# Ledger of designs, part 31: VHH binders against q94cd5

Target 1, 317 residues: q94cd5
Amino acid sequence: IILQFAPLNSSVDEGFWHSFSSLKLDKLGIDDSPISITGFYGPCGHPQVSNHLTLLSESLPLDEQSLIASTSHGNRNKCPVPGILYNTNTVESFNKLDKQSLLKAEANKIWEDIQSGKALEDPSVLPRFLVISFADLKKWSFRYWFAFPAFVLDPPVSLIELKPASEYFSSEEAESVSAACNDWRDSDLTTDVPFFLVSVSSDSKASIRHLKDLEACQGDHQKLLFGFYDPCHLPSNPGWPLRNYLALIRSRWNLETVWFFCYRESRGFADLNLSLVGQASITLSSGESAETVPNSVGWELNKGKRVPRSISLANSM
Below, E stands for the ipSAE of ESMFold2; O stands for the ipSAE of OpenDDE; V2 stands for 0.75 times the mean of E and O plus 0.25 times the DockQ between their complexes.

## First folded at step 17 (VHH)

Design y3 (framework vhh_gefurulimab; at its last look DockQ between E and O 0.03; V2 from the best seeds 0.00; counts 0 for: pae E 14.4 > 2, placed apart)
Fold by ESMFold2, look of step 17:
Structure y3 (fold): chain B 317 residues (1-317), chain A 126 residues (1-126)
Amino acid sequence: as target 1 above (317 residues)
Amino acid sequence: EVQLVESGGGLVKPGGSLRLSCAASGRTFSDYAAAWFRQAPGKEREFVSAISWSGDTTYADSVKGRFTISRDNAKNSLYLQMNSLRAEDTAVYYCAADSLDQLISELEFPSTYDYWGQGTLVTVSS
């Protein structure tokens, strides 16, 4: 009964490639230094379709004032996530990239943020991603490949139980959890915090808390769940972001039993029939093994295969 | 990096058969699109046939029914079986490979392919 995770998929708006082309022609030229970018994702919003980690025109830092203004405005549908773009100037350079080494480097950044406590203060670092690309600006053609680095815990995490959230909570609890989630999503200060705690008291009242508030959520006769924005819609698979969340939970709190809450929406509101609650069993690490970075995976599959994607924008100018 | 090496060219009588091979080495692209092109003296390279990442095949009208493209992913090789050869089939034949999955169905254009072999000469004459 090893816990299985649904893959996270990427999407790239045409505006991203237009913005990148302008940046490359106007500023970068042949400079192939890695570029910090921002990805955007959110919880599943439809019972039939999973959400994506998306690149938009604003994913690139084109201008200090524009980036500052974009960063200061909250948007419930665009939870920002740090990423990095490795763009190459030739297809040969693209093919020479050591994809496993690049994935490992980005996974190490996530691990460092877990170890330092940065991930508790800013959990949006947990779904950190990378993109490799080659832009053929003569053809207006772009070849690219995403990775979503995710830890492979050893021994693997066991799944004890998984069910729709509406089957886990009582009717009163479900109403309170839904209201608390909707409030979290409605606030500019919390809407883009994609990992959180769900606390339900014995009187069926729910609150959503930041990860750093764990101690305030502990106690007898209370329910505590580790919640996250789950982009996946599948009824039997927690989404990909749970992988690094479990790594953080094991490293930070050494809990052997973890209740998790895969938060999903329909039509802009919490949907506890679509959302999942599960119970995971984690084998605790010790000593030297607890300090070593776990193995990582995460190169995105295209139609089930390990291949990059391509897009042509020749007719979209 | 991918290196492509053609073999199997030579002199053949009209109506004869020949099989071309293309071995790929370096970075392996066993499920990518691959194609054969040919170039007669004084002419532009022209499309002969292609095989998509999914295994679907296409052929130029001039070779349909006479030529068969195939790929052996385990051997990382591309083949062109040429039957009923004619004098107009005389050309240098090139194999080509795309290093990326093409979501665009433009397999007949030389500009689609990033890797090319050095070519193998096929001469059809009495």
Scores: ipSAE 0.000, ipTM 0.135, lowest interface PAE 14.4, mean pLDDT 84
Fold by OpenDDE, look of step 17:
Structure y3 (fold): chain B 317 residues (1-317), chain A 126 residues (1-126)
Amino acid sequence: as target 1 above (317 residues)
Amino acid sequence: EVQLVESGGGLVKPGGSLRLSCAASGRTFSDYAAAWFRQAPGKEREFVSAISWSGDTTYADSVKGRFTISRDNAKNSLYLQMNSLRAEDTAVYYCAADSLDQLISELEFPSTYDYWGQGTLVTVSS
């Protein structure tokens, strides 16, 4: 069975458009150069509502040089993700944008980060995103379209098993995993780190570790899972961020199968009934190199259609 | 925007072969996922075959092993080689193209495609 991933959806706060309008009027003018922005997301915290990648007023840099420095860290609900905004000056230009090329360009950045080891050090680059937009500042209307570049692995990832985490762990393990996850989320240092390792020892003690520490912890566990903040609420599907995560894993380590942990919350705490544990096959096809950049997909659908979104702020501007 | 023009349709006997062509204009055809659909009289339009922009192919079960989709980037054309034709293959065949990225599993849906040809009639009869 081919593993199906739930799409990631966007949410744009009005404050973002206010800030962007100001930026456009005060600084950018007719300059349509791409702008580095920061999106935010977190694990699903509701059993029936998925989390979104969100743009806020703080998604825009104060200046081109301060984007990284200005990124707020330590907020459990705002895991920062790098992105790029292509804003056109006309609707015609917006419509003429080569969406495929733009997607591929961002996908290549992700792949470069995977290949260079940057993604291992800072896995927050895995869900890199792009936005194309047109701002009609006369009408205070905005047209926009998100893409979440995700690699298409060949062969497609096969699902071996997927079940609630509570069914995978023993009672003792579950308690320990929950505690470890909560500690991870409560720390200012790790709360906004969306990809991690879940290690369980033979004595049922769990620990959360940075992805970069995988090689250092070899042999020091009975169970090892690749964990991530899953924005998805669906009981039978992992969220979109797992796609590039698996691509990274396949590229960096020669694994036939992988165990993954879809971390989800209830009322701000780890919930192992909502969280999923799965096993997938990520074997390369014969003749393919692990270094070859895979194809990518990821343009967001609007109500199931491939159309841009729009918002009017005429009443609030 | 891209324009699609199908050709190669005609009358063939059961067991015969036919090759359909779809010529694209306005933009490089290789930039698009492309597909063949068909519609028989009184029936809904159905998926036949698709090829992604990367060259991955998929087929309806009813045509697997008999039909082959291919693309020639130099000629900016899409092809459908149809072998071992059957009476039930009688339909108007449409070429379709999609300018956006899609999973291969999405290519079987008509709504995935932005551009359509006018169709070419294939009649399989004794």
Scores: ipSAE 0.028, ipTM 0.374, lowest interface PAE 6.0, mean pLDDT 91
ESMFold2 (binder alone), look of step 17: mean pLDDT 80; pTM 0.826

Design y5 (framework vhh_7z1x_3; at its last look DockQ between E and O 0.02; V2 from the best seeds 0.00; counts 0 for: pae E 10.8 > 2, unsure alone 61.0 < 65, placed apart)
Fold by ESMFold2, look of step 17:
Structure y5 (fold): chain B 317 residues (1-317), chain A 125 residues (1-125)
Amino acid sequence: as target 1 above (317 residues)
Amino acid sequence: QVQLVETGGGLVQPGGSLRLSCTASGFTFSNYAMNWVRQAPGKGLEWLSGISDSGGSTSYADSVKGRFTISRDNAKNTLYLQMNSLQPDDTAVYFCAKDSVEDLIRDMTFGYDYWGQGTQVTVSS
């Protein structure tokens, strides 16, 4: 009955660490100021493999022009997500980082964007992430740890129903929803907008709309769902991004009952057999707790353990 | 897929005892810390107890320390909570949870990885 979410996992291309090594040797030295980075993710594209939030060489831009290129919109397979890198100069400093405070600081940024309305204009701020790191450049070894800050709603959200999207929509509706989703994914203006509305009218015609348009949606539609790019492939678990989406929905619109759409693909197209539709029941908090930042979680597990990851690139040089 | 199934709940008089079980499947149970959490009617989640993957380290919330005992059997993929000296305030739905601890709920460091359906415990005359 308690709604459960599949974890989001990280992937780091070797090119990211090569780019970071160059930046540290050429410019940073001992400067341990936090660094803005860009992560990339997309909807699940395969029925047996979940997608990851990925760091690539362009995740760490070397100059202003590189940052502009890495954050440009319109790449269907690389939805950009803001992140921050906390690099340390010693393993001792890495081990002493206050992970609780860092997670809370990044979760507060997400919450501020929810409260201000920024998340309605740019919902890519919802899956904001952080990384802590230590690079031993004499050994070409890197220690790192990701967090994907996500709110813990209290009381927990209840799951009323979850099923393949093809079992929720009629055949006529499913055809229209698929076409609308494919159009959203094919446009350079919308392909990197990972949270959206699915509206199905009484004549079974679907449209995909921006979150800011919710209040403009009128009672002429038969179905309204909160859609998102779901990196997870599992048939019984919505992906991690739904957590902050539900926090947005509860906080901004005070909705107690939410239909959600976990958008997933196969072979580059919408796959409504892989995609999920679910119904969530959300208990609103009253009074002062409704306006305060929720507790958050999200430090990534390493094979189920609370430990950092390490990689050596010495053999790859 | 991951499954956690809680059993052993029921109605008990004040001062009584119950033993809860949580059977795990769909993952390598011995690789994960496990926790017990409860939700009283109309209240939020309360972390009660955690146990390390080997079972060598345990922790308890102040509200249950000395009354509740967490244990695990990694050969049977089963987590246990022995509850003694039960009082009406212990009435709640009890859940087992994979890899969540007090710090995660209160201090924002780690999330629940997965939890079960829950088992009802009612303490009344």
Scores: ipSAE 0.000, ipTM 0.380, lowest interface PAE 10.8, mean pLDDT 84
Fold by OpenDDE, look of step 17:
Structure y5 (fold): chain B 317 residues (1-317), chain A 125 residues (1-125)
Amino acid sequence: as target 1 above (317 residues)
Amino acid sequence: QVQLVETGGGLVQPGGSLRLSCTASGFTFSNYAMNWVRQAPGKGLEWLSGISDSGGSTSYADSVKGRFTISRDNAKNTLYLQMNSLQPDDTAVYFCAKDSVEDLIRDMTFGYDYWGQGTQVTVSS
């Protein structure tokens, strides 16, 4: 069966719009050039509620210092994701934006990062996103639309197995994996690294490793899983970030099947009952090159519809 | 920063009533639907009720329908849950949860972006 991924949804803090309004009024004026922004997300922390990619006031680099600060690491609840904002000066311009071209452009950036090896060094680039917006600063009304570019693999990824992690690992392994995950999350160096490797040795000892260390650790494990912070709570679906993760894996390594680990938490701790382990087939179609950029999708739906979102902040501005 | 603070929890006998409150700050309260959810010991998060931004629409889970009433006062940035005919199986931590959009969404997958620390409700003889 084809593996289905749960969509990623956006959340925009009002502080973001306040900051953006200030930026627009004080600095940008009529300049509608694209703006680099930073989104934030983390693993799911509840069994029934998914996390969002969130924009905050600090998502906007108001100055060079802010930009540097936004790239700082160490916040377990804010895994930074690079993004881009296309804000138009008029509603007409907003409506005329070529959404397909913009999506493709960002997808291409992801693919370039995969091909160049940048994504291995910094896998936080995998969930790169874009936002188109129109800010009516007279009415303090904002129209916006998120896209989370994700590659469409051909053939589609087939699901072989998906189960709670607690059912995949032995009791000893589970204890070790939990401990290793918690250590990963507790370290200032790794807490905001959303893609990683989970290795389990023959003696049931688990370790979390950087994705870039995959080649170095070959042969020294009994189990190897591609782990990621899964913002999704669904018991039968991995979250959206897995899509580009699999694209990277398929492109960089000739694997017929892949084991993945959907890392999820309960009250800030690793929870293997909520986390999922799955196996998928990611084989390339005959004759296809691993270097060819796949098609992409990813515009966020608003209540199942392909329409932008709107918010009025007239009362708070 | 968005803050949600639940109050009103406590110990009550079966058949009793409680009124929970949730005070919101850090966002335009009147722009968003709000929800009540709970988590019982050893159980997952359960959606109970939702109310639209204006309060014009409400929804309830079957488990609480007819017993619980959700309401809001946008002028006070406060969400309420009147709980009547409480039963021992209502024992849980109750949370208010901010909806990601303005209108009522009964979507457990992506519906919430913020919630409070919760208030304990214990129903016992």
Scores: ipSAE 0.015, ipTM 0.370, lowest interface PAE 8.1, mean pLDDT 90
ESMFold2 (binder alone), look of step 17: mean pLDDT 78; pTM 0.797

Design z1 (framework vhh_vobarilizumab_d1; at its last look DockQ between E and O 0.39; V2 from the best seeds 0.00; counts 0 for: pae E 17.6 > 2)
Fold by ESMFold2, look of step 17:
Structure z1 (fold): chain B 317 residues (1-317), chain A 120 residues (1-120)
Amino acid sequence: as target 1 above (317 residues)
Amino acid sequence: EVQLVESGGGLVQPGGSLRLSCAASGFTFSRSYMAWYRQAPGKGRELVAGISWEGETYYADSVKGRFTISRDNAKNTLYLQMNSLRPEDTAVYYCAKIGDRYYESYEDYWGQGTLVTVSS
C-alpha cells in the first residue's frame, strides 16, 4: 500500500499581523522584497487535535521586546522553522503571483540543504515554508496563503506496517523511549531539533541521537528508527514532515527499508499510544536519479479548496 | 489565581439555542488549551468540545455540527454556541483550562458550571 501523509495546517496569531502592519507602515512602504520569517511547529500536543505551523508576533525579524514569556523555549511547545513571506501591495499583484514557481523555489532550497548536508546539521530546514500575502492596511484586512513544500518521491514510498508506538515497543522499551524523548524535549540543546534517531539497544535502553550520528549508531543488535516531531494526531496517518524526511533518507543514505517514529505528545509528555511506528520501503528509482530534484507539492487547501484565507482586524486595530 | 466563570445556561425547548460564555482570569488565556465539558445526572464528566490556542477545534460526535466552540483572546472569553438542542444535552456545562508542562501549570482548572436544561 502506498504511504499516505496527513496535511499540515497553518495558523496565524493576530499579533503577527499587528507586527507586520507596524513594519510595513514604519519601514517597508511599497517595498515588496521577500521577507525572511520564522514559523513555529512541533509535535502533536493533545490526542484530539493536530498542531499547526504557526506565525506569531515573534515570527518577524525585529529586535523588539514585547512578549518575553512567549519567546521562551518549551512554554510554546514549538520549534522555530525558516520561512519566507512574499507580500504584495495590491490584490491584483497577489492574484498574479506565480505560485508554482514560488513553491518550486522554496522546495529547491530544501533540496540544496539536503544535498549539502545542512539538513543533517540543522534539520529544522526540512519543514521550510512560504506565505504569500496582501495587507490592506486601510481596512486592516489581510489575505494570505501558505505552502509547505514537500517532495513527491518516484516511485512512491510503500508502507509495510504502521501501528501505535506502544504496540511496537515492549513495555520496558516504551518506558525508556518515553523517558529519552522527554529528556530531548527538556534540554535547550535538543528541544528545537525536530528530526532525530531513536536507538534501542538489546537491553531495552533507548537513546535519542542527532541525524549526523547515523554511522555511529549500533548495527545488528539495535532497533534504529528515524524519528520526527509529528504535528498530526490521526491514528493511521503520519504527518506531513515525514515527506521531506524520507527524501533526505533516500538521498543521503540510500536506505531501502526504514523504520520511522512519528513522535507525538499529550500535555507536554511523550505519548506512545498516540505516536506511531511504521516501516517504509523506499525503492531507488531507475529513472529520476537520486541527485535529481524531485517534484514538489504543498499549497495549503482552505476547507478543501485552492483559495487563499482572509482575516479582518478592523475591530481590534 | 486561575478563575473560570461560566454563564449563559438556562431552560430551553428542544430545537432551541443557547450560547455559553466563560470569563477567564489569572493565566495567559491566549496560550492555553480550553475546553467545555458536561455532566448529566448520574453520569461522569465528558468532553464536549476543545479548542487549542492556535484555533484547532475538537467536538464529541454527539454534538458535531450542532455546537461551535470559539474563543476571544482580547476579552479572555471562551464560548460554546449550542444549536438544535436536544433533551439529552441537559447537563451542567463546565469551562476548563487544560494544563500541560509547556505552559504555566500542569494542573487542570474548572469553573463552577452552568446548568443547561432542554425540556418542553
Scores: ipSAE 0.075, ipTM 0.595, lowest interface PAE 6.3, mean pLDDT 86
Fold by OpenDDE, look of step 17:
Structure z1 (fold): chain B 317 residues (1-317), chain A 120 residues (1-120)
Amino acid sequence: as target 1 above (317 residues)
Amino acid sequence: EVQLVESGGGLVQPGGSLRLSCAASGFTFSRSYMAWYRQAPGKGRELVAGISWEGETYYADSVKGRFTISRDNAKNTLYLQMNSLRPEDTAVYYCAKIGDRYYESYEDYWGQGTLVTVSS
């Protein structure tokens, strides 16, 4: 069966729009050049509510230099993700934006990062996102639309198995994996690294490793899983970030099947009952090059429809 | 202190409608994910509906098309419009503030609940 991914949803904090309004009024004026922004991502920490890609007041840099400096590293609750904001000056301009071209452009950036090895070094670039917006500063109304560019693999990824991690690991393994995940999340150096390797040795000892260390750890494990912070709470679907992760894996390594680990939490701690382990088939179509950029999708749906979102902050401004 | 106070529960006939309200205080309501839960006699508490501050909604399959969750941020009030009520909807309904890791709060908060009884 074809593996179905749960969509990633956005959440824009009120503080973001306050900050953006200030930026627009104080600095940007009528300049509608794209703005680099930082979104924040994390694993699902609730059994019934998925985590969202979130914009906060700190998502907006004061300047280009501050963007680099403002990437809050080491916060377990705020894994930084690069994004871009296209804010138009009029609603007409907003409606005329070529959404397909914008999506493709961001998808290409992801693919370039995969091909160049940048994504391997810094996998936080995989969930790169796009926002188009129009701000009516007279009414304090904001129209916006998120896209989470995701590659469409051909053939589609097939699901072989998907189950709670607690059912995949032995009791001893589960204990070790949980401990290793918690250590990973507790370290300032790794807490905001959303893609990783889970390695389990023959003696049931688990370790979390950087994705870039895959080649170095070949043969040094009984079980190896590609782990990621899964924002999704659904028991039968991995989250959206797995899509580009699989694209990277397919492009970089000739694997017929892949084991993946949907890391999820309960109240900030690793929970293997909520987390999922799956196996998928990832193959290339006959004659297709692993270097060819796949098609992409990813515009966020609003209540199931392909329309932008709107928010009024008139009462809070 | 976070406070959630439910109201609007009562006895209703099958096919009837009821609107629940939840008055929230002690936190920034407009930034919080809110939800309704229910607990029927002898059963566990289950999520009925959720709503983000932006108005994104979630519904349990059992209530889709019949229940509507909404919020008024100006009034710090959460609502649950329940239409086409069924006997199986009988439960204590709870208003909840869902924890958010971006605010470094994982704790959910609950009201005392309001009883909804659907019976002929």
Scores: ipSAE 0.671, ipTM 0.853, lowest interface PAE 1.0, mean pLDDT 94
ESMFold2 (binder alone), look of step 17: mean pLDDT 83; pTM 0.844
ESMFold2, look of step 19: ipSAE 0.011; ipTM 0.485
ESMFold2 (binder alone), look of step 19: mean pLDDT 84; pTM 0.850
OpenDDE, look of step 19: ipSAE 0.374; ipTM 0.732
ESMFold2, look of step 20: ipSAE 0.000; ipTM 0.145
ESMFold2 (binder alone), look of step 20: mean pLDDT 84; pTM 0.850
OpenDDE, look of step 20: ipSAE 0.313; ipTM 0.707

Design z2 (framework vhh_vobarilizumab_d1; at its last look DockQ between E and O 0.01; V2 from the best seeds 0.00; counts 0 for: pae E 20.3 > 2, placed apart)
Fold by ESMFold2, look of step 17:
Structure z2 (fold): chain B 317 residues (1-317), chain A 120 residues (1-120)
Amino acid sequence: as target 1 above (317 residues)
Amino acid sequence: EVQLVESGGGLVQPGGSLRLSCAASGFTFSRSYMAWYRQAPGKGRELVAGISWEGETYYADSVKGRFTISRDNAKNTLYLQMNSLRPEDTAVYYCAKTYSKFYQVPFDYWGQGTLVTVSS
């Protein structure tokens, strides 16, 4: 059956809009150049509620005019994700934005990072997102809409199997996987690396490794899984980030079947009952079509509808 | 106008300590992300340490365990305690008001800097 993905949801702290308002009033004026921003997400941390990609007051740097982008690591609960803000000066300009073209432009950036190998070095580029907005600073109201560009592989990826991770691993393997995941989450160098490899050797010992190290894993494992921080809590729905991960896997390694690991937590620790293991069947890319950018989707629904969100800060005086 | 005034720099021997201070004015300090940057001769500015208004901190790998960033929101003052100083720490140190602890952006504000020289 065709693999289905749970949507990724957005959250915006009011501090983001306060920071943006100050920037616009003090520096930008009518400058509507796109603004590089940073989103934050992490694995699901609760069995009944999914995590969000979140904008905070610190999400707002202006990096789109910089020749050099740099990323600092070491924040357990704030895995940084590159994004871009397309702000408009009127509601009419907001409504006129070509959302399909903007989505394609950001999806192309993800694809270029896949093709160049950047996504192996810094896989946080895979969940790259965009926001379109209009700030009415006379009313202190903000209209906005997120997209999480994600590839639609053709043919679609088939789901062979999906189960709780605790039902896939033996008891000894599960204990080792949990410990390895907790170590990954406790290290400043790896805690905000949201895509990784899970290797389990014949003696049931697990290790978590960077994507770029796949060659080192090939000879010494009984099981190899493609792991990621899954913000979704649902037992039958791998989270949205798996979409671009599968595109990376197909493009980079031409694997026809893959085991994936939807990493989820409870109370800050690995939860293999909440986490999922699945097996996907991927039709391999070949020849000249392997370099063609896939189609993409990803405009967020608002209560099931294709409409923007609005917030008013006028009453928070 | 945003003003940031650094003090506390000077000459120190390797292994010594200094404490930098930054007096801030012209903005709401208690709601701003603050950072220390440094610039060695002939190099660009690099992020050394950052602190959010809630007290979350970041350190560059080169200073982690040796430097401590702190803030006093009541006095609008940012601090950098520098211990176990090395010759490679020689630089002009800048106090900065930033919009993100992860990225340097064009709209960050810097002070005039305070020179730290570590030499035997």
Scores: ipSAE 0.000, ipTM 0.110, lowest interface PAE 20.3, mean pLDDT 83
Fold by OpenDDE, look of step 17:
Structure z2 (fold): chain B 317 residues (1-317), chain A 120 residues (1-120)
Amino acid sequence: as target 1 above (317 residues)
Amino acid sequence: EVQLVESGGGLVQPGGSLRLSCAASGFTFSRSYMAWYRQAPGKGRELVAGISWEGETYYADSVKGRFTISRDNAKNTLYLQMNSLRPEDTAVYYCAKTYSKFYQVPFDYWGQGTLVTVSS
């Protein structure tokens, strides 16, 4: 069975557009150069509602240095994700944008980060995103379209098993995993680290570890899972961030099978009934190099259609 | 649920032989890469031998020529024949299921282990 990933959806706060308007009027003018921005997301915290990749007023840094500094480190609900904004000066220019090329360019950045080891050190780069936009500042109307570049693995990822985490872990393990996850989320140092390792020892003690520590912890566990903050609420599908995570795992360690942990919360706490544990096959096609950049997809759908979104702020401006 | 249960450990004199077994369940054994690890007191866990689902074998330098890893897919059982045992072979031996044919990468499942003691 081919593993199906739930799409990631965008959410743009009005404050973002206010800030962007100010930036456009005060600084950018007719300059349509790409702008580095920061998006935010977190694990799903509700059984019926998925979390979103969100833009806020703070998503727009003043300069590159402020971009690095403005990453609100330590907020459990705002895991920073690097992004890029292409804002055009006209609707015609917006419509003429080569969306395929832009997507590929961002996908290549993700792949370069995987290959260089940057993604291992800072896995927050895995869900890198793209936004194209047109701002009509006369009408205070904004047209925009998100893309979440995700690699298409060949062959497609096969699902071996997927079930609630509570059914995978013993009672003792579950208690320990929950505690370890809560500790991870409660620490200012790790709360906004969205990709991690879940290790369980033979005595049912669990620990959460950084992804970069995978090689160092070899042999000191009974169970090892690749964990991530899953924004999705669906009981039978992992969220979108798992796609590039699997690509990294395949490329970096050439694993053929992988156990993953879709971390989800209830009321701010780890919930193993909502969280999922799965096993997937991520084999390479015969003759394919693990270093070859895969194809990518990821333009967001609007009500099931491949069209941009629009918002009017005329009443609030 | 994946289960790995080791057996066959015990006390043996130097130069003696033991055969370890690992009963596997909860997964497709015939398509899995398997390995034996060991951990001596006060030391880290180390790879002893690995075997692919195709029958390709790997051995640590310390056990080459003395140990033989094999598998019976019909019985879902992994074996480790240990000959010419040495005191330095004293350890808890673990059966493991690996993610891939690369034995240097992390394994996804471990057994509880069986103790092998080599002493005069």
Scores: ipSAE 0.007, ipTM 0.305, lowest interface PAE 11.1, mean pLDDT 90
ESMFold2 (binder alone), look of step 17: mean pLDDT 82; pTM 0.844

